VHH binders against Profilin-1 (pfn-1). Designs and how they scored, part 52

Target 1, 132 residues: Profilin-1 (pfn-1), of Caenorhabditis elegans (q9xw16)
Amino acid sequence: MSGWNAYIDTMTAAAPSIKRCAIVGAADGSVWARTEADNVFKASEEELKTFVALFNDVTQVPAKGADIEGVHYVVPRTEESLIFGKKENTGFFAVKTKSAVLIAVYEGPNEVAAQVRKAVESMQTYLNNAGY
Below, E stands for the ipSAE of ESMFold2; O stands for the ipSAE of OpenDDE; V2 stands for 0.75 times the mean of E and O plus 0.25 times the DockQ between their complexes.

## First folded at step 9 (VHH)

Design wa25 (from w25 with S109T S110T; framework vhh_6fv0_2)
Fold by ESMFold2-Fast, scan of step 9:
Structure wa25 (fold): chain B 132 residues (1-132), chain A 126 residues (1-126)
Amino acid sequence: as target 1 above (132 residues)
Amino acid sequence: QVQLQESGGGLVQPGGSLRLSCAASGFTFSTYDMYWVRQAPEKGLEWVSTISYSGSNTYYKDSVKGRFTVSRDNAKNTLYLQMNSLKPEDAAQYYCAKDYDILTGYFGTTPEFDYRGQGTQVTVSS
């Protein structure tokens, strides 16, 4: 009951401009935990499987963009284990760990985007150090 | 230069109330999520509350839920913490912050922080 959901709760407290987020399996996109109720993360199983596969070659992503929750995002560039995109006042940060992909969809200006990125990267570091 | 100035602390009896303020300058206050953190004597820093840049989303430490309310006035560059039903356990130096790393503290890593304010002291005794 306090498993992976505790990580979601901590993430949203750390960056409250996150509208929706999820922790999914890196191999298949299976949902381990996600925001629920009014902030439910609504990506389909097929979309998540497609999304996590983008980490197999992140250099190809800027040419195509990325789809999350049926929304197409422009991806200006990628880093080895980071895909991020923006669409108007919304955006996302997704990071890959050994076993997981953390996805955070946020809304707000560039300053809160930077705070969201920091929170996502801090969680990535923690999960990697914990062997996930 | 980023500057944060806390005020409103004081001595209160158990069950009493205080309203803390944080005056912000040197950055665009309205575009940042903000935090309240506290440190009791001989204890580490503890996260208390978070508020989104717009004021629409708020989060609280479990032990203060229902008693504390965070709010902000973006036109005045001011962050507030209304504290009701104060308990001896709430006695601490209270700080506001824009760059606090909550995640490192929660997962057992030594938290790093950059505070511009001096804090405001809250004492709860009879």
Scores: ipSAE 0.396, ipTM 0.730, lowest interface PAE 2.5, mean pLDDT 85

Design wa26 (from w25 with S110E; framework vhh_6fv0_2)
Fold by ESMFold2-Fast, scan of step 9:
Structure wa26 (fold): chain B 132 residues (1-132), chain A 126 residues (1-126)
Amino acid sequence: as target 1 above (132 residues)
Amino acid sequence: QVQLQESGGGLVQPGGSLRLSCAASGFTFSTYDMYWVRQAPEKGLEWVSTISYSGSNTYYKDSVKGRFTVSRDNAKNTLYLQMNSLKPEDAAQYYCAKDYDILTGYFGSEPEFDYRGQGTQVTVSS
């Protein structure tokens, strides 16, 4: 058996163009699991606390953008439980569940971005159905 | 129109090897992550392996790790699965896929989308 790291493994297998990802607590941004070693997700706990608070009112996010791993992303629009940004060939998708926020930073063309979004949304559905 | 054509299956003894190929056409192969999945008799679809669009990242089902190797040749629009040390439990119909959801085992996002090929049969017996 494995803990939350099993979900990270499933996510990267579902979208191998994800460079770094993490599952964090929705209330406080505490890290439950993240990619490690050569693909370590580098966001500080302070940055993650700020990031998860964006889900308290996603309508404010496009005006301000979002910071992940010390990088400022332009957020073109949001959905009720989805924040995403893109620059050149890199981007991120972040989704909120009942108890968690899943963040995936990827690199690749638009076709890959669509596959990453699909994987992130599928995991969101799975975690919500599991009560998280 | 998207087309995927698997080949390379056959009958081998336990411990044997096979190399599966998947020829892709009708889309820009080099910009998509690709998947190998299998279906054994009386079982559902099982994810086997994933490879990123560039070939730099690969992932495997635990039971095949160290025995199977996925690779791709973007210039030839071809996906490969090298299978070594084959076991009876590896016997299945093998499919390649462009759009595959590992959590649900679904090919594509809509009922009208089916990006899997016809498959190639792998039989392992003495």
Scores: ipSAE 0.492, ipTM 0.770, lowest interface PAE 1.9, mean pLDDT 86

Design wa27 (from w25 with P111A; framework vhh_6fv0_2)
Fold by ESMFold2-Fast, scan of step 9:
Structure wa27 (fold): chain B 132 residues (1-132), chain A 126 residues (1-126)
Amino acid sequence: as target 1 above (132 residues)
Amino acid sequence: QVQLQESGGGLVQPGGSLRLSCAASGFTFSTYDMYWVRQAPEKGLEWVSTISYSGSNTYYKDSVKGRFTVSRDNAKNTLYLQMNSLKPEDAAQYYCAKDYDILTGYFGSSAEFDYRGQGTQVTVSS
C-alpha cells in the first residue's frame, strides 16, 4: 500500500492521454487523490459534491450534461456506473465503485478515448474487488 | 488481424545496451497507446513503459526511469525500447502490447484475443 496516489499513477501510466484525473469519495465528492502541479485537477469541492450526486440517477444526466473543472460537457448517454462526456477535442470518463468515483479528463481523438475508458474501468474493477 | 512481433533481444553485460523493436500490423497503429511489459523467470508480468499514440507522452517503471527510452515511428508501424545501463534485474522476456490492462495483466479485449507479441529475450550476465 502506497496510498491513493499510487492508483492515480497507475491510471496515467496505462493511458498517457489522460491529462488530469482524480479519485473522490462517492458519498460526498471528497478528494482522496488527484493529479497535481503541471496537470492539477482543478474541480472545486462543491462541483465534485454535485458531480458524484449524478450517480444517484444517471438516467437524468444526458438531459442536463455535467460540469467538471468549470467546463460543461455534453453527456450523450450513461451506463449504471459510468458517466462520460465530450466537448470539442476534450472528454472525460467517470466510473463509480462501492465507495469511490474515478474521474479522468483527456484530450484527443476517439481512439485514445477508448484507452482512457479501459484504464478507468480496469481501476474500477480492481477497487471493487478490493472492497472500495 | 492484430499482430505484434518483437526483436532485438540478446545477451549483454551489466552496463550494456540493447534496442528492442516491435513491428505492428492489423490495426491503425498511430491511434493506439502502446506498452512494453516484461516477465522474468518464475515471476509475474511487470509493466515497463507506456507511450501515447502520438509519441508525446511517455511513462516508465521507477526502476528503469532514466535508463530506458520508449519511442515509436508511426509511419513504419514500429515501437522501440532503448535500454541503457542494463542491470541483472532487467533480464526477462520483453513483450510489446496493445490494449494492455496493467492491473490484471490481461492482453486484449476478450478471452479469445491476445494482442501481446511473442516476445524477445534479454539476458544480462554478471
Scores: ipSAE 0.000, ipTM 0.303, lowest interface PAE 11.5, mean pLDDT 82

Design wa28 (from w25 with P111D; framework vhh_6fv0_2)
Fold by ESMFold2-Fast, scan of step 9:
Structure wa28 (fold): chain B 132 residues (1-132), chain A 126 residues (1-126)
Amino acid sequence: as target 1 above (132 residues)
Amino acid sequence: QVQLQESGGGLVQPGGSLRLSCAASGFTFSTYDMYWVRQAPEKGLEWVSTISYSGSNTYYKDSVKGRFTVSRDNAKNTLYLQMNSLKPEDAAQYYCAKDYDILTGYFGSSDEFDYRGQGTQVTVSS
């Protein structure tokens, strides 16, 4: 367990509607930190490697969707450093920094999604400013 | 099975008009607020208009106010967008949607709905 777990704790404190999240390497999808125990982020290393590669050309993602924890999500649109998806009452936000990808899975009504997005984007800004 | 089918797009000259339609099935249309969103080539999705489930309240993107009118026919499960005084910047693929979240920019659609494969194209050129 590394110092990166502190960033997981910060994000989940800022947006309690986050059910599971992880910080992974942008180049290879290697897990730097993730939620554990009853809130364990369950994605395999193979799935994460595939997922982070989506940031190489985000314009292709809405046509295909994205898979996280074995769940296929509809991706309505992307931005250069943002992929987000929805499936029923479950959704995710994933943002890329210089060297990391932050993934947060949430459950709940649409009114909490904006808070989850703010928490993830705030952490993205912090990590970019810190040189990550 | 949720289905949304857009139609009515085409080529029009600046200042022209088009009327878009969206036929909905597979859900109780009359209980949902409905949305029109658009995507121009090499740009992101952009919210255009909202209509409440009853049709009593309508909202518009500032740049289309006074030119576009959204309406619905709950008996026919159909959503409409009347577009007048069209400008080149209105050229885009137009989609209808349910449960669109303006703040996050995502649709309340399931994995059964192929919103990217649908839509109707609007071209504004002389």
Scores: ipSAE 0.000, ipTM 0.117, lowest interface PAE 14.6, mean pLDDT 80

Design wa29 (from w25 with E112D; framework vhh_6fv0_2)
Fold by ESMFold2-Fast, scan of step 9:
Parts: structure tokens; sequence; C-alpha cells
Structure wa29 (fold): chain B 132 residues (1-132), chain A 126 residues (1-126)
């Protein structure tokens, strides 16, 4: 796949424990690319619009948690451009760039979570440097 | 202390097969995604394949797709690379890695990362 789907493929190759992921517009949550077929990222347009708006004030997120694909995640803490959540053996990392939000949902132990975070943050750096 | 020991390399003729092994110790092997990378003097270091911690997901460099198969045995802490239909361009020193950043082509997540092993040499000649 060309375009934005090439970045999805690169992230999943770097951290294959990512179950589903997407790159969405930071302003409106519009989907630029996502995993497809058996690993389709299935968040609704309304949910994504709500989710990206969380980056306007990340300090409020730990009190409420976050919803992705109809699943409610506990958010232990946030960083300026990073929201992450956990639910049992699953979790997500979401990072904001200049124009995009990258969301990766994963399953696995803490070592897997660390690898997924690295992959998401590396892509964040790459896209910021590319002007996105 | 992390240790990775590769084996199984050798000399094969074009079209031949080899199976590489990587014995891992010093960390909980079953909780890490693993990588095969190779280094040929003319090309430099390049990523070859990735396998998820459970073995459920695998990824390959385009030029080896359909010829190479990565697998793992978590009970034995061992990573494998089955190489079929070997080509002269596959000749390289092969390494396994616990940490390889495909986006940047960098080994390790910190300056202190140390993967052990001298790799295993694959030579393809008639």
Amino acid sequence: as target 1 above (132 residues)
Amino acid sequence: QVQLQESGGGLVQPGGSLRLSCAASGFTFSTYDMYWVRQAPEKGLEWVSTISYSGSNTYYKDSVKGRFTVSRDNAKNTLYLQMNSLKPEDAAQYYCAKDYDILTGYFGSSPDFDYRGQGTQVTVSS
C-alpha cells in the first residue's frame, strides 16, 4: 500500500504486537490510514473526534479515562503529546504531531507495551520532522 | 545480562537452503518481539524479518518474502530463520536482535543496549 498506509505497515513491522492502529487528523479525527481486514481499526467518526479533542487538555484525561473502539481504558497519567491507557492485558498509545494523532492498540505484557510506545514515538518524531 | 548466540550459517549453492538459530538468554524471551538483520560489506546493516512475542505475526523484507520463514520456540528460548532458494545477494553475516528500530535502522533503545553474538556467516557460491 502507498500513501499513509505505508506508515501503518512500517509501525506494525517495528512492533508486531500492535493489534490495530490508525493515523487520524488532529483537528477533526478524520482517518488518514488504518489497519484493515482482520485487524480493522473500527473507531467511529464521532468517537475519534471526541478522542483527538482530549489533546486540548490532557490533564483532565486521567480522571475520566478514554474510549477507543467502544472500549473504555483507564488512563494512569498523560504527557503533553501522549495519552496512553490500559485495560487488563490490552492497552493503547496515542501521540499527537503537528497535524496528526497516531493511535496504536496492542495486547501483551509490559515489555510489549514498551516496544509499542517506542514505535509510536519514533513515528511521531518522523512525522513531525516531515512537517506533519 | 542479555546474550544472543547465532548459528547455522555456512556455504550453500544458489537455490540451496539453510536454517539459522538464535539462542537467547538473560531476559524473558517470550515477552519480546525479535528480529533478524544482516550485514554485507557492500550493503551495510539491513533488516530481514520480524516476529511477534507470541509468534502470531511475522514481517519480511520484500526481497526475501516467500523464500524466508521466521519462527520461534518460546519454551526453548530460540529464534529461527529458514532460508530457501538462496541467492548470491543473500550472502551476509546474519544477526538476531531483541531491539531493532526499523524506522531508523538503529539497534537498541538506549546507548547501553548490547546484543551478544558474532552472528553467523552465510555464503552463497557455485
Scores: ipSAE 0.530, ipTM 0.771, lowest interface PAE 1.6, mean pLDDT 87

Design wa3 (from w25 with L103M; framework vhh_6fv0_2)
Fold by ESMFold2-Fast, scan of step 9:
Structure wa3 (fold): chain B 132 residues (1-132), chain A 126 residues (1-126)
Amino acid sequence: as target 1 above (132 residues)
Amino acid sequence: QVQLQESGGGLVQPGGSLRLSCAASGFTFSTYDMYWVRQAPEKGLEWVSTISYSGSNTYYKDSVKGRFTVSRDNAKNTLYLQMNSLKPEDAAQYYCAKDYDIMTGYFGSSPEFDYRGQGTQVTVSS
């Protein structure tokens, strides 16, 4: 792992309802850092390449949904640099920066989802300001 | 009205113990992750511990691991911090918080805080 692990640790400490997360390259979905061991983020290289390409036109995503870790999520709507989805009691938030995509998978009710979104968007702002 | 009331602080000698409490009201306590943060004189806010809404996940600042234990009682809307083997560097005003933007606080110079109480003072001296 790399220096990017510090950002993963910061996100999970800020929002403990994040079960798994990753920071990947926006151009190709290459993994820069991800949760490991008991909280391993299991998305394949091919799946991540497909996922980050969704940011090329987020308006198309609600019609088809999104796949993360082999799980198909319903995406009810998108925002300019944000894709989020839900399936039963799990969900995810993914945000794009200049060079990266941050993905956080969580478990819990809507109040928990709001906290996870806040953590991911705060990191997005920090990384954009740092030139990433 | 959302309100958080901290208690349990005091003066203790190095190696002593204290148990802090945070009584929450005005929101559905059981659906929010909760945090303990502290601020020593002339220092910025420092994250200490986090506990998930269900109590299943806990996280700690490296310097307090093994000494501090966070817990919660959702039926009583109360958050706790058990502090053992207290050191002089643990002396600070302790606050509990919900929806606290710790990431912005850690990386930014002017974080947004949602403080509802005066905190509780912990003093460690010999």
Scores: ipSAE 0.007, ipTM 0.403, lowest interface PAE 8.5, mean pLDDT 82

Design wa30 (from w25 with E112A; framework vhh_6fv0_2)
Fold by ESMFold2-Fast, scan of step 9:
Order: C-alpha cells, then structure tokens, then sequence
Structure wa30 (fold): chain B 132 residues (1-132), chain A 126 residues (1-126)
C-alpha cells in the first residue's frame, strides 16, 4: 500500500487544486490509497462500491448523477472510462483503469478543472501501461 | 514562447543556505501552478515542491520539509525556493516547471520538457 500512496502524492503535487483523492479497486471500491489528515477523502466503503459500479454502464450516469463523500454531483456527460461531476464550486474527475478507479475532488472554477482532468488522465494512462 | 530562467545556485557547505529564483515569461504566470524539480547526476528527475497559482497551497517532498520554502510573486512573474540546512543529498541541477512536467519527469516518459528551464546547479561540498 505504501507504493499506491506515492501516486496520491504525485496527483496532489501535479494539480494542487485537488483537495482530496483516492485510488480504489475497480471491482469492489476497496481503498488502495487516499489523502489523509487535513485533507482526508471521506467516502464510505458502501458509497465507493456503488460509485465504481457506475463504470459498468457509464451511459446511465447523467440521468442519475453521482455521489462522492455524501455530496450529490450533476454529471453532464460521460466518456467510456471517465465520469466527472459538478456541484457549485466543487467537482470531481474519476477515471477507470484495468484494475483501479482514480477519484479526484477539487474546488475552484472551470480553469482549474481542466488542470485536474489532465492530471487524472495522465495517471490513468501510466497505470494502464503498467498493467493496472 | 514559454520561457523559464532559473538562477541562484552555487557551491555551499553542508548546513548552508541558497535561494533559487525562476523568472517566467510567455504565459500568464498567475494562472499556473509551479513546480521545483531536481536531477542529481545519473539519476532521474525528482519532484521537490509545488506552489498553487495563488500561492495559498504549498507541498514538499518529505526529505525537504522544514528546510525548503517555496514562494511566488505573481506581480513579478517570479518563483522562489529558499533552501536552508542543505545536505549533500540536495546536490542537483534544479529546474522550475509548469503544467504537467512533473508527471512526465516522475514517470520518465519524456526526454525533454518544453516548459522546464535550463536549470541552476546546486553543489553541496564537505
């Protein structure tokens, strides 16, 4: 697990507008690593299990939205392996790899959202190439 | 036209201090998070510090926490790294970077960073 914490550190360093993030198992939503202490990622295990199941059919998600850390987000659209949502000044990007789902929660305007998306997609590419 | 110009490196004894500067031009400096990264001889790029576009959030590699302080002056388009209590393991070429250069360097996928400057050499001799 210490290895996965290094990816959390890389994500938060690459896009400081990320307030909290986690790497969870794609099959069951089990937490592999997450931000801790003052920026602890607060999603429950049941919420994460429900969330990762959304990747089984992302086309259903815009009609229902998505819940992260007890916050309900409007999901305007999805892509094959990407779910993103907005609520007021908060948002998230979540991407699925072969074995994992990366979730990054950020705060700020659309200008910082683009930076967060790039960080998450870069990590997704790296992990897929590494066999995760 | 993105340009980054590092300065302030030099030779220092263990326990000494240096202040690095990075002069940025060719982009709206105040809207980008900035990074300090370093590369020791025959080693890969290593992330050192991040500062958010506003200056409100700072992050550090564990081994430099309490010794290094990153700051920025958005009016002057300048990034700083104050390095105190320097150790031999801090000796490296130091670069400032914007965007996702740190991800590329950390994962080792690109040989060159368009948004990384020429660097400034820090040598710590006993």
Amino acid sequence: as target 1 above (132 residues)
Amino acid sequence: QVQLQESGGGLVQPGGSLRLSCAASGFTFSTYDMYWVRQAPEKGLEWVSTISYSGSNTYYKDSVKGRFTVSRDNAKNTLYLQMNSLKPEDAAQYYCAKDYDILTGYFGSSPAFDYRGQGTQVTVSS
Scores: ipSAE 0.000, ipTM 0.143, lowest interface PAE 13.7, mean pLDDT 79

Design wa31 (from w25 with P111S E112Y; framework vhh_6fv0_2)
Fold by ESMFold2-Fast, scan of step 9:
Parts: C-alpha cells; sequence; structure tokens
Structure wa31 (fold): chain B 132 residues (1-132), chain A 126 residues (1-126)
C-alpha cells in the first residue's frame, strides 16, 4: 500500500521531466500511489477505471484517444502493453504489468519523452519480475 | 531527411468530397504506420486517421468514421485520405505524419508529428 510511493520516487528521479505519475490497479484503476503536493496526479476514480479498461483491447484506442486528468490525448498507435499520447507540448506513457498500470505525464521536447518512456518501461519490467 | 508533401485540398460545399495525397520520401515508407492529422484555427491539433504499414489496419476519429477512408500505395510511397460527406467542422489544415514511436527515439523531430510540409488546406463553406 504505502510502500508503493518508493516506485513513484524512483521513476521521477530517473526522468525529471515527469510532471505527474501514478501506479494504479490494472483490474479497477484503484490508486496504489501517485505524485502528491505541487504535482498531484488529479485523475478521478471513474476516469482511471475507464483508462485501465483500454488495455483490454489497445487496438481500439487510436480511434478514440485517451483521457487523463480531464485532458484528451491523441493516441496515434499502441503496443500490447503500452499506450502513449500527445497533446501539444504535453504527453503521457502508460504501461500495463500483471497487476498494475503505470501512468507518467510529462512536458518537454522529444529527448525528454524518450527518457520518460525508458523510465516507465524499466519500472514495468521490474514490477513484472516482482510479480506485480 | 524525412519529407512529407500534402496535396489535394480545396474549397467544397457541405456534403462534397475531396481526396488528399501525401508523397513521402527519405525513409522506408512501407515499414511505417502513417497518420492524418488536422488543425483548425481554434481547436488545435487533432488526430484524424491511422493506417498500418501494410495497409491491413485502419483507425479513425469517431466523428469521421464512415465518411473518411485512409489508404496507401507502398509502391508509390503515397498516403491517401478520401473525404466524403464533408461538414463545416472538417475545415482545417491537413497534414500527414510518420510513425509516432520513431519520434521518441534519439533521432527525430522536436514534435511527435512530422509537419515538414505546409499541409493542405480544406475549406468547407456554405
Amino acid sequence: as target 1 above (132 residues)
Amino acid sequence: QVQLQESGGGLVQPGGSLRLSCAASGFTFSTYDMYWVRQAPEKGLEWVSTISYSGSNTYYKDSVKGRFTVSRDNAKNTLYLQMNSLKPEDAAQYYCAKDYDILTGYFGSSSYFDYRGQGTQVTVSS
């Protein structure tokens, strides 16, 4: 429960351009951990439940896009366990593990987006190996 | 250098049709998913359609489904967008764009879409 904040800290340390992030349950979108204080991740429980359900069929996501924190993102393509999107100078990467979905919202140019993707995918690998 | 050149825009009445083309060069066109995006003055950038590298899979924005058809000719390095039953809300500058995933690598544009061309203007007026 409370120990999950350490993974948030690890991701934000690895990619400082992450503005907000969360780790949520893959089955229901329940928040396990999220950024707090000045960078609080603001998605509602209902929005997150809708978002994690997108991983049930990622091939449908480009047609609709994705909503995170009340912001609608263009999702031009997906991979089996990865949804990512862009809206002007902001973007996100979301990856699914066995039990969780990691969501990272960032701001910045192409180089920082690459760092954010790497950080999120590295954490995905770690959590899968840990049984999550 | 990746280059994308759009054409085929113009002025049509509501209910009319246009066919847009995008000539691609500087990369192996047949190995990349391609996109159509548009920008109206007050709405910002908006994704319209995606076509897989093989042409086997197509995706559309909900509001254009059934009216627009994306296709590609890999032998000619050309992407197309057939637009039928055009509505005033479809008026925008249209751009084609290369695979989003490539733009998160160590090379690529400062934006996720390649708008190196000027795009092609679509105007729908009464």
Scores: ipSAE 0.000, ipTM 0.229, lowest interface PAE 10.4, mean pLDDT 80

Design wa32 (from w25 with F113Y; framework vhh_6fv0_2)
Fold by ESMFold2-Fast, scan of step 9:
Structure wa32 (fold): chain B 132 residues (1-132), chain A 126 residues (1-126)
Amino acid sequence: as target 1 above (132 residues)
Amino acid sequence: QVQLQESGGGLVQPGGSLRLSCAASGFTFSTYDMYWVRQAPEKGLEWVSTISYSGSNTYYKDSVKGRFTVSRDNAKNTLYLQMNSLKPEDAAQYYCAKDYDILTGYFGSSPEYDYRGQGTQVTVSS
């Protein structure tokens, strides 16, 4: 996880509506970095392994939704490297890079979703360009 | 005040074909990705197909690939689903749904994705 905390800080600074986020390994869901303390990202390793495996076939995800931190989210649609979900006043965006999955959970009205998506996709582009 | 009106369902024999339509109003149809979803009795809502706002990208549930084709006519605000080689497992109420605004990244006006049309019933029976 050494050094990856800076990317968490960058994402949360870019979109303050992110309540919790993590960077995990795409192959196994291992946590590389996550928000801590009052904003600790609480997903178990078992849940994260299940979650990152969804990127093996994103077309199946809208039919069943996705679970993050023990919360079941409705997933209205997916893109090849993007899964996003909504539940009441909360939501998430998750993007896959070559070797990582970035997950950001936000709270608030739909107006904040665009800012969170932009922050996550900007980091995805940066990491892909850096070879991750 | 998004309105979606599905039509084209009916009773068909296994191996038969149906073409479903969805007439959309109350939003700028050409800027939204659109879905077909279905719900069979005693089963949950199931995603079937997605078409991008431009019509350039289409996605399908594995069990319908090669049999179903989604298309849209943005000038007519209409979404279509051509269903060929229908199987008993395809019997369900079919709904169209709009996705979030692609320009802003918002989910649609509703907290859940919008499939508030009445749906159209597809029955496959020999």
Scores: ipSAE 0.000, ipTM 0.160, lowest interface PAE 12.1, mean pLDDT 80

Design wa37 (from wa35 with L103F; framework vhh_6fv0_2; at its last look DockQ between E and O 0.80; V2 from the best seeds 0.00; counts 0 for: pae E 3.1 > 2)
Fold by OpenDDE, look of step 10:
Structure wa37 (fold): chain B 132 residues (1-132), chain A 124 residues (1-124)
Amino acid sequence: as target 1 above (132 residues)
Amino acid sequence: QVQLQESGGGLVQPGGSLRLSCAASGFTFSTYDMYWVRQAPEKGLEWVSTISYSGSNTYYKDSVKGRFTVSRDNAKNTLYLQMNSLKPEDAAQYYCAKDYDIFTGYFGPEFDYRGQGTQVTVSS
C-alpha cells in the first residue's frame, strides 16, 4: 500500500457518499491509488489516459461528456481544474492538481454532490500546497 | 435556518458509555452526509466520524474505531454517536455538523452548520 492510499481513505472519510475514487497521474493517467475491495475503482489505465487528457481543453468536455469505468456521464460545465459529470443519481468530480487528477464517483442527491465536491476540492488544495 | 442540537454528553468513568444525539432542522437532513467532530481543551477541532446520507457508509477516526458507532434516523432527523469503552482522551466538546472540511476544520459559512455541542467528560 502506497502513501497515496492514505489520501483515498481521507477523501472517502470526508465524503462518505463517495462510492469509488482514485488518484492518478495527470500526465498519463497512471493509477497512484484507488479504492479497492467492495468499492474497487475499475477504470482502466487506457480510459484514465483519455480522461486526464480532457484537462488539456476542458472547454470541449461538455460537448462530448466523459467516461469513467465504462459509464458515460453528462458534463454540464467545466472549470479550469474541475470536471464533473452526472448520470441519474450518480456523478463524479475530478480535479486536477499540479501532478495528479483526483476522481471521485458518488451516489446521492444534489446536496451530497456538493459535499463530495467540497471534499475533493479540499484534497486538491491540500495536495497543491504539498507540492503535488 | 439550519439548526443542530447535540445532547447526551455527561461525566463517565473510563470504560463507560454514552450515546450522543443530534437533532437537525432547517434543512433536508436525509440528503446530507453528516459529521461528528470534537474539541478537547487546548486542542483544535478534530474529526471523529462521518456517515453518508443514507447511512450506508460510515467512517471513523482510527482512535475511535471499534468503540464508536455513528448512525442516523432520517425519519427523525437525528444523528447518533454511540460511544463505548470511553477513554480520558475522548473527553471533549462534541459537535455534529452538516458541512465540515476535514482538512481545515471549517464548518461552513459563518460556522452555522454545527450545534452548540455537548460536553463529554471521562474521569475516574
Scores: ipSAE 0.845, ipTM 0.916, lowest interface PAE 0.5, mean pLDDT 93
Fold by ESMFold2, look of step 10:
Structure wa37 (fold): chain B 132 residues (1-132), chain A 124 residues (1-124)
Amino acid sequence: as target 1 above (132 residues)
Amino acid sequence: QVQLQESGGGLVQPGGSLRLSCAASGFTFSTYDMYWVRQAPEKGLEWVSTISYSGSNTYYKDSVKGRFTVSRDNAKNTLYLQMNSLKPEDAAQYYCAKDYDIFTGYFGPEFDYRGQGTQVTVSS
């Protein structure tokens, strides 16, 4: 919906190397907002349900990796509310808030990855402070 | 170590144009997304424009869309802002930045890297 789409626009403006991103419900992976048009975030409902469940025990994720949009990523590290996935020159950051998971898929060098993480964590803090 | 130096500001009439430059050193410029921000006297920082590390993606504050163009030359480690159709409300100190938190409208204490800025004044 248009309200949540503003947060997608803000994240892409904050980190312009994000190729696709989404805000999904933490309980069930339902899509609240996503990048659309030429850069549609195309994860299925089943894939997103499986993905958000990874936050139930992030310590198990590095052994298995993670799938987003049918792409398998190696997960070199996790934190209680953050999963970082990597595949060659692309990757993702996902963070959990009280109610949502923010997912950003980017392309670029490690310096860009750090900027993407900053943008995603800033939105995480904003949504948590707002009660989401 | 990180150094950013803005230039190209000055006094122009409404409707005039300026081209700002930002010379970067002390880091690998071509691997960072970059930002233009501005600050009028006694006001907070206002995000103006963002450009991706390769220059492929650009974003603008609504009030400057169609008038301002951000660009970069990674071979010269230089960021640019072409400002056309300038208005009195565009008058401010302009900064380029390697880090900026547009959700809160200010730099965080850990990532407060910016130059001294360049002044844009629009007088009729």
Scores: ipSAE 0.339, ipTM 0.711, lowest interface PAE 3.1, mean pLDDT 87
Fold by ESMFold2-Fast, scan of step 9:
Structure wa37 (fold): chain B 132 residues (1-132), chain A 124 residues (1-124)
Amino acid sequence: as target 1 above (132 residues)
Amino acid sequence: QVQLQESGGGLVQPGGSLRLSCAASGFTFSTYDMYWVRQAPEKGLEWVSTISYSGSNTYYKDSVKGRFTVSRDNAKNTLYLQMNSLKPEDAAQYYCAKDYDIFTGYFGPEFDYRGQGTQVTVSS
């Protein structure tokens, strides 16, 4: 809770093509921190609860896709703690740590998608090492 | 194949200004977010500024906000850092980077083509 905004700031500095991002609780999808103002991450409580539950069995996700902020994304594949999707010029990366899920929605070409993924995975490693 | 060449550093007095340039080649510059990073003597790498591929989003280290401005010219494959009101603590070797991990200070696998940097010295 306290200080989680600093991680949002670090994420957007690390990958400025991120349009919106959030850190939510892995158990319930509760928002710990998110981008604000013109870049507010505006997923509903119900949507976030549904989204974090996808990490209970990521192998089912490519068949169904995933919804973030009311937008349906095609999920081409998943890894044990990573879900990602693409829709036109936008996409997302979401990773699970011990107690959190990081969600980053970005806009841009495949090159910036790779940079966003790297930033999200680096933060995942950092938070896991910090016990979250 | 990725090449980054910094220039524009020099010696200035406190309160002075410098404009750094980074000439990029060997990749599609316009499709990458870019970074400015610095390293002072006996200190680690420190993130300074980031600019999105389109130039529409910029971010800065707190200590340089309001004094530094990052920009880019995608037609010329060039990244810039305008530094105003320079302070002694800004003295460092400045690098531009395409692949920089802010959490680890890692330059990507093409780090051999990371720019050699440009030195900024601020006299007392």
Scores: ipSAE 0.603, ipTM 0.813, lowest interface PAE 1.4, mean pLDDT 87
ESMFold2 (binder alone), look of step 10: mean pLDDT 81; pTM 0.824

Design wa38 (from wa35 with F107S; framework vhh_6fv0_2)
Fold by ESMFold2-Fast, scan of step 9:
Order: sequence, then structure tokens, then C-alpha cells
Structure wa38 (fold): chain B 132 residues (1-132), chain A 124 residues (1-124)
Amino acid sequence: as target 1 above (132 residues)
Amino acid sequence: QVQLQESGGGLVQPGGSLRLSCAASGFTFSTYDMYWVRQAPEKGLEWVSTISYSGSNTYYKDSVKGRFTVSRDNAKNTLYLQMNSLKPEDAAQYYCAKDYDILTGYSGPEFDYRGQGTQVTVSS
């Protein structure tokens, strides 16, 4: 058994264009692990509780957008367990597992978005396989 | 078509150094994070290092931290791996990759298409 920070490190190694990320509880948005120091993930508990509730009905999200770290993102579309947003050169991918939500904020050209999505979805699969 | 060509491998004594290069073509190199991976005899493919598209962020396998340095020259579409203090356990075929899944050990089609790599042998 390892602490949740090890999964954050694995995700950032897999896609270094991730600027900030977190693993939070799917039920309440409680932070299990997040990037720290100069790359600290700055979402409040209130914001995260609101954000994870979006997974209760992802079909409504494109009409409203999503807020992460006080930034409002346009959400062009969603998938059953995936919400992603874009704002100019920055964006995010968020995926839901059985008991967690992984959120990765990245900055860079559109080409890095696919690599960030892959890293987040790989971790989603890994955690689901581990029972989370 | 994505093309990656590795060079710079060779035979070196324990404690020696080598600098690997990877020449990239067929995609906009400067907009992709890049990976170094290796495969030793009798072992599977393993991740060694990652570098962000801008070169600002680098990550390393624990066993190579402090000895290996990854870098890139986006103007030349070239990725580098400086390997210092080489150990016998570093002997492997080294590959660069545009797409690699660290959790599953899978590289993308670019690795499958560019499967020659560059051989690193460490012996006394």
C-alpha cells in the first residue's frame, strides 16, 4: 500500500504538461491528494463538492460549464465518466472512478491535451482495477 | 507518418557516460511530451524518463535519478538522454517514444513502427 501522493506523481510523470492535479472523493469532493508548492491545486472544498456532483448527470454540464480553481471552463461535451473543459491555452480533464474523481489541469498546445487525457484515463483504469 | 530515430549507444565501462539522441519527424515535435524507454535482456519494456513539450518539466525512473538527464532541442526536433555513472543494470536497447503509458508499459504505434532503438552495453 502506498499513499495517494504516489498516484499524483505517476500522473505528472506520464503527462508533464499537467500543471496541477488532484484526486478527490467522488461522494463529497474531499481531497485525497493534490499537487503542492509552486503547483498547488487551489480548489476549495465547496467548489470540489459542487464539481463532483456534476458526475450525477454529465449531460447537463455542457450547457453550464464547470468551475475549477475559481476559473470557469467551457465544457464542449461529456462522456459517462469524463468531463473536460477548455479556456484558451489551458484546460482540464476530470474522470470518475468507483470512489474517486481525478482532476488534471494542463497548459499548452492542443496536441498535449490528448496526452493528458490518456494519462488521466490510464490512472482511472488503474484505480478502478484496484477497487477505487 | 511519425518517425523516430535513436543513436548514440555503444559499449562503455561501468562508471562511464553516453549521450543518446532521437531525431523526430512527421509530427510537430515541439507540441508533444516525449519519453525514453528501454528494454533489457530478459526484461520487459520499462519507462526511463519523460520531458514536457517545452522542456520545463522532467521526470525519471527512481534508479536513474541523479545520473541521467533528459533534454530537448525543439528547433532541431531532437530529444537527448545524457547518461552518466552507467551501471551494468542500465544495459538495454533504448527507444524514444511520442506515446507511452507508464502504468501499463505500453508505447503507441510510433514505438512499434520505430522499433530499432540504440543499444547500450555496460561491461568491464
Scores: ipSAE 0.372, ipTM 0.723, lowest interface PAE 2.7, mean pLDDT 87

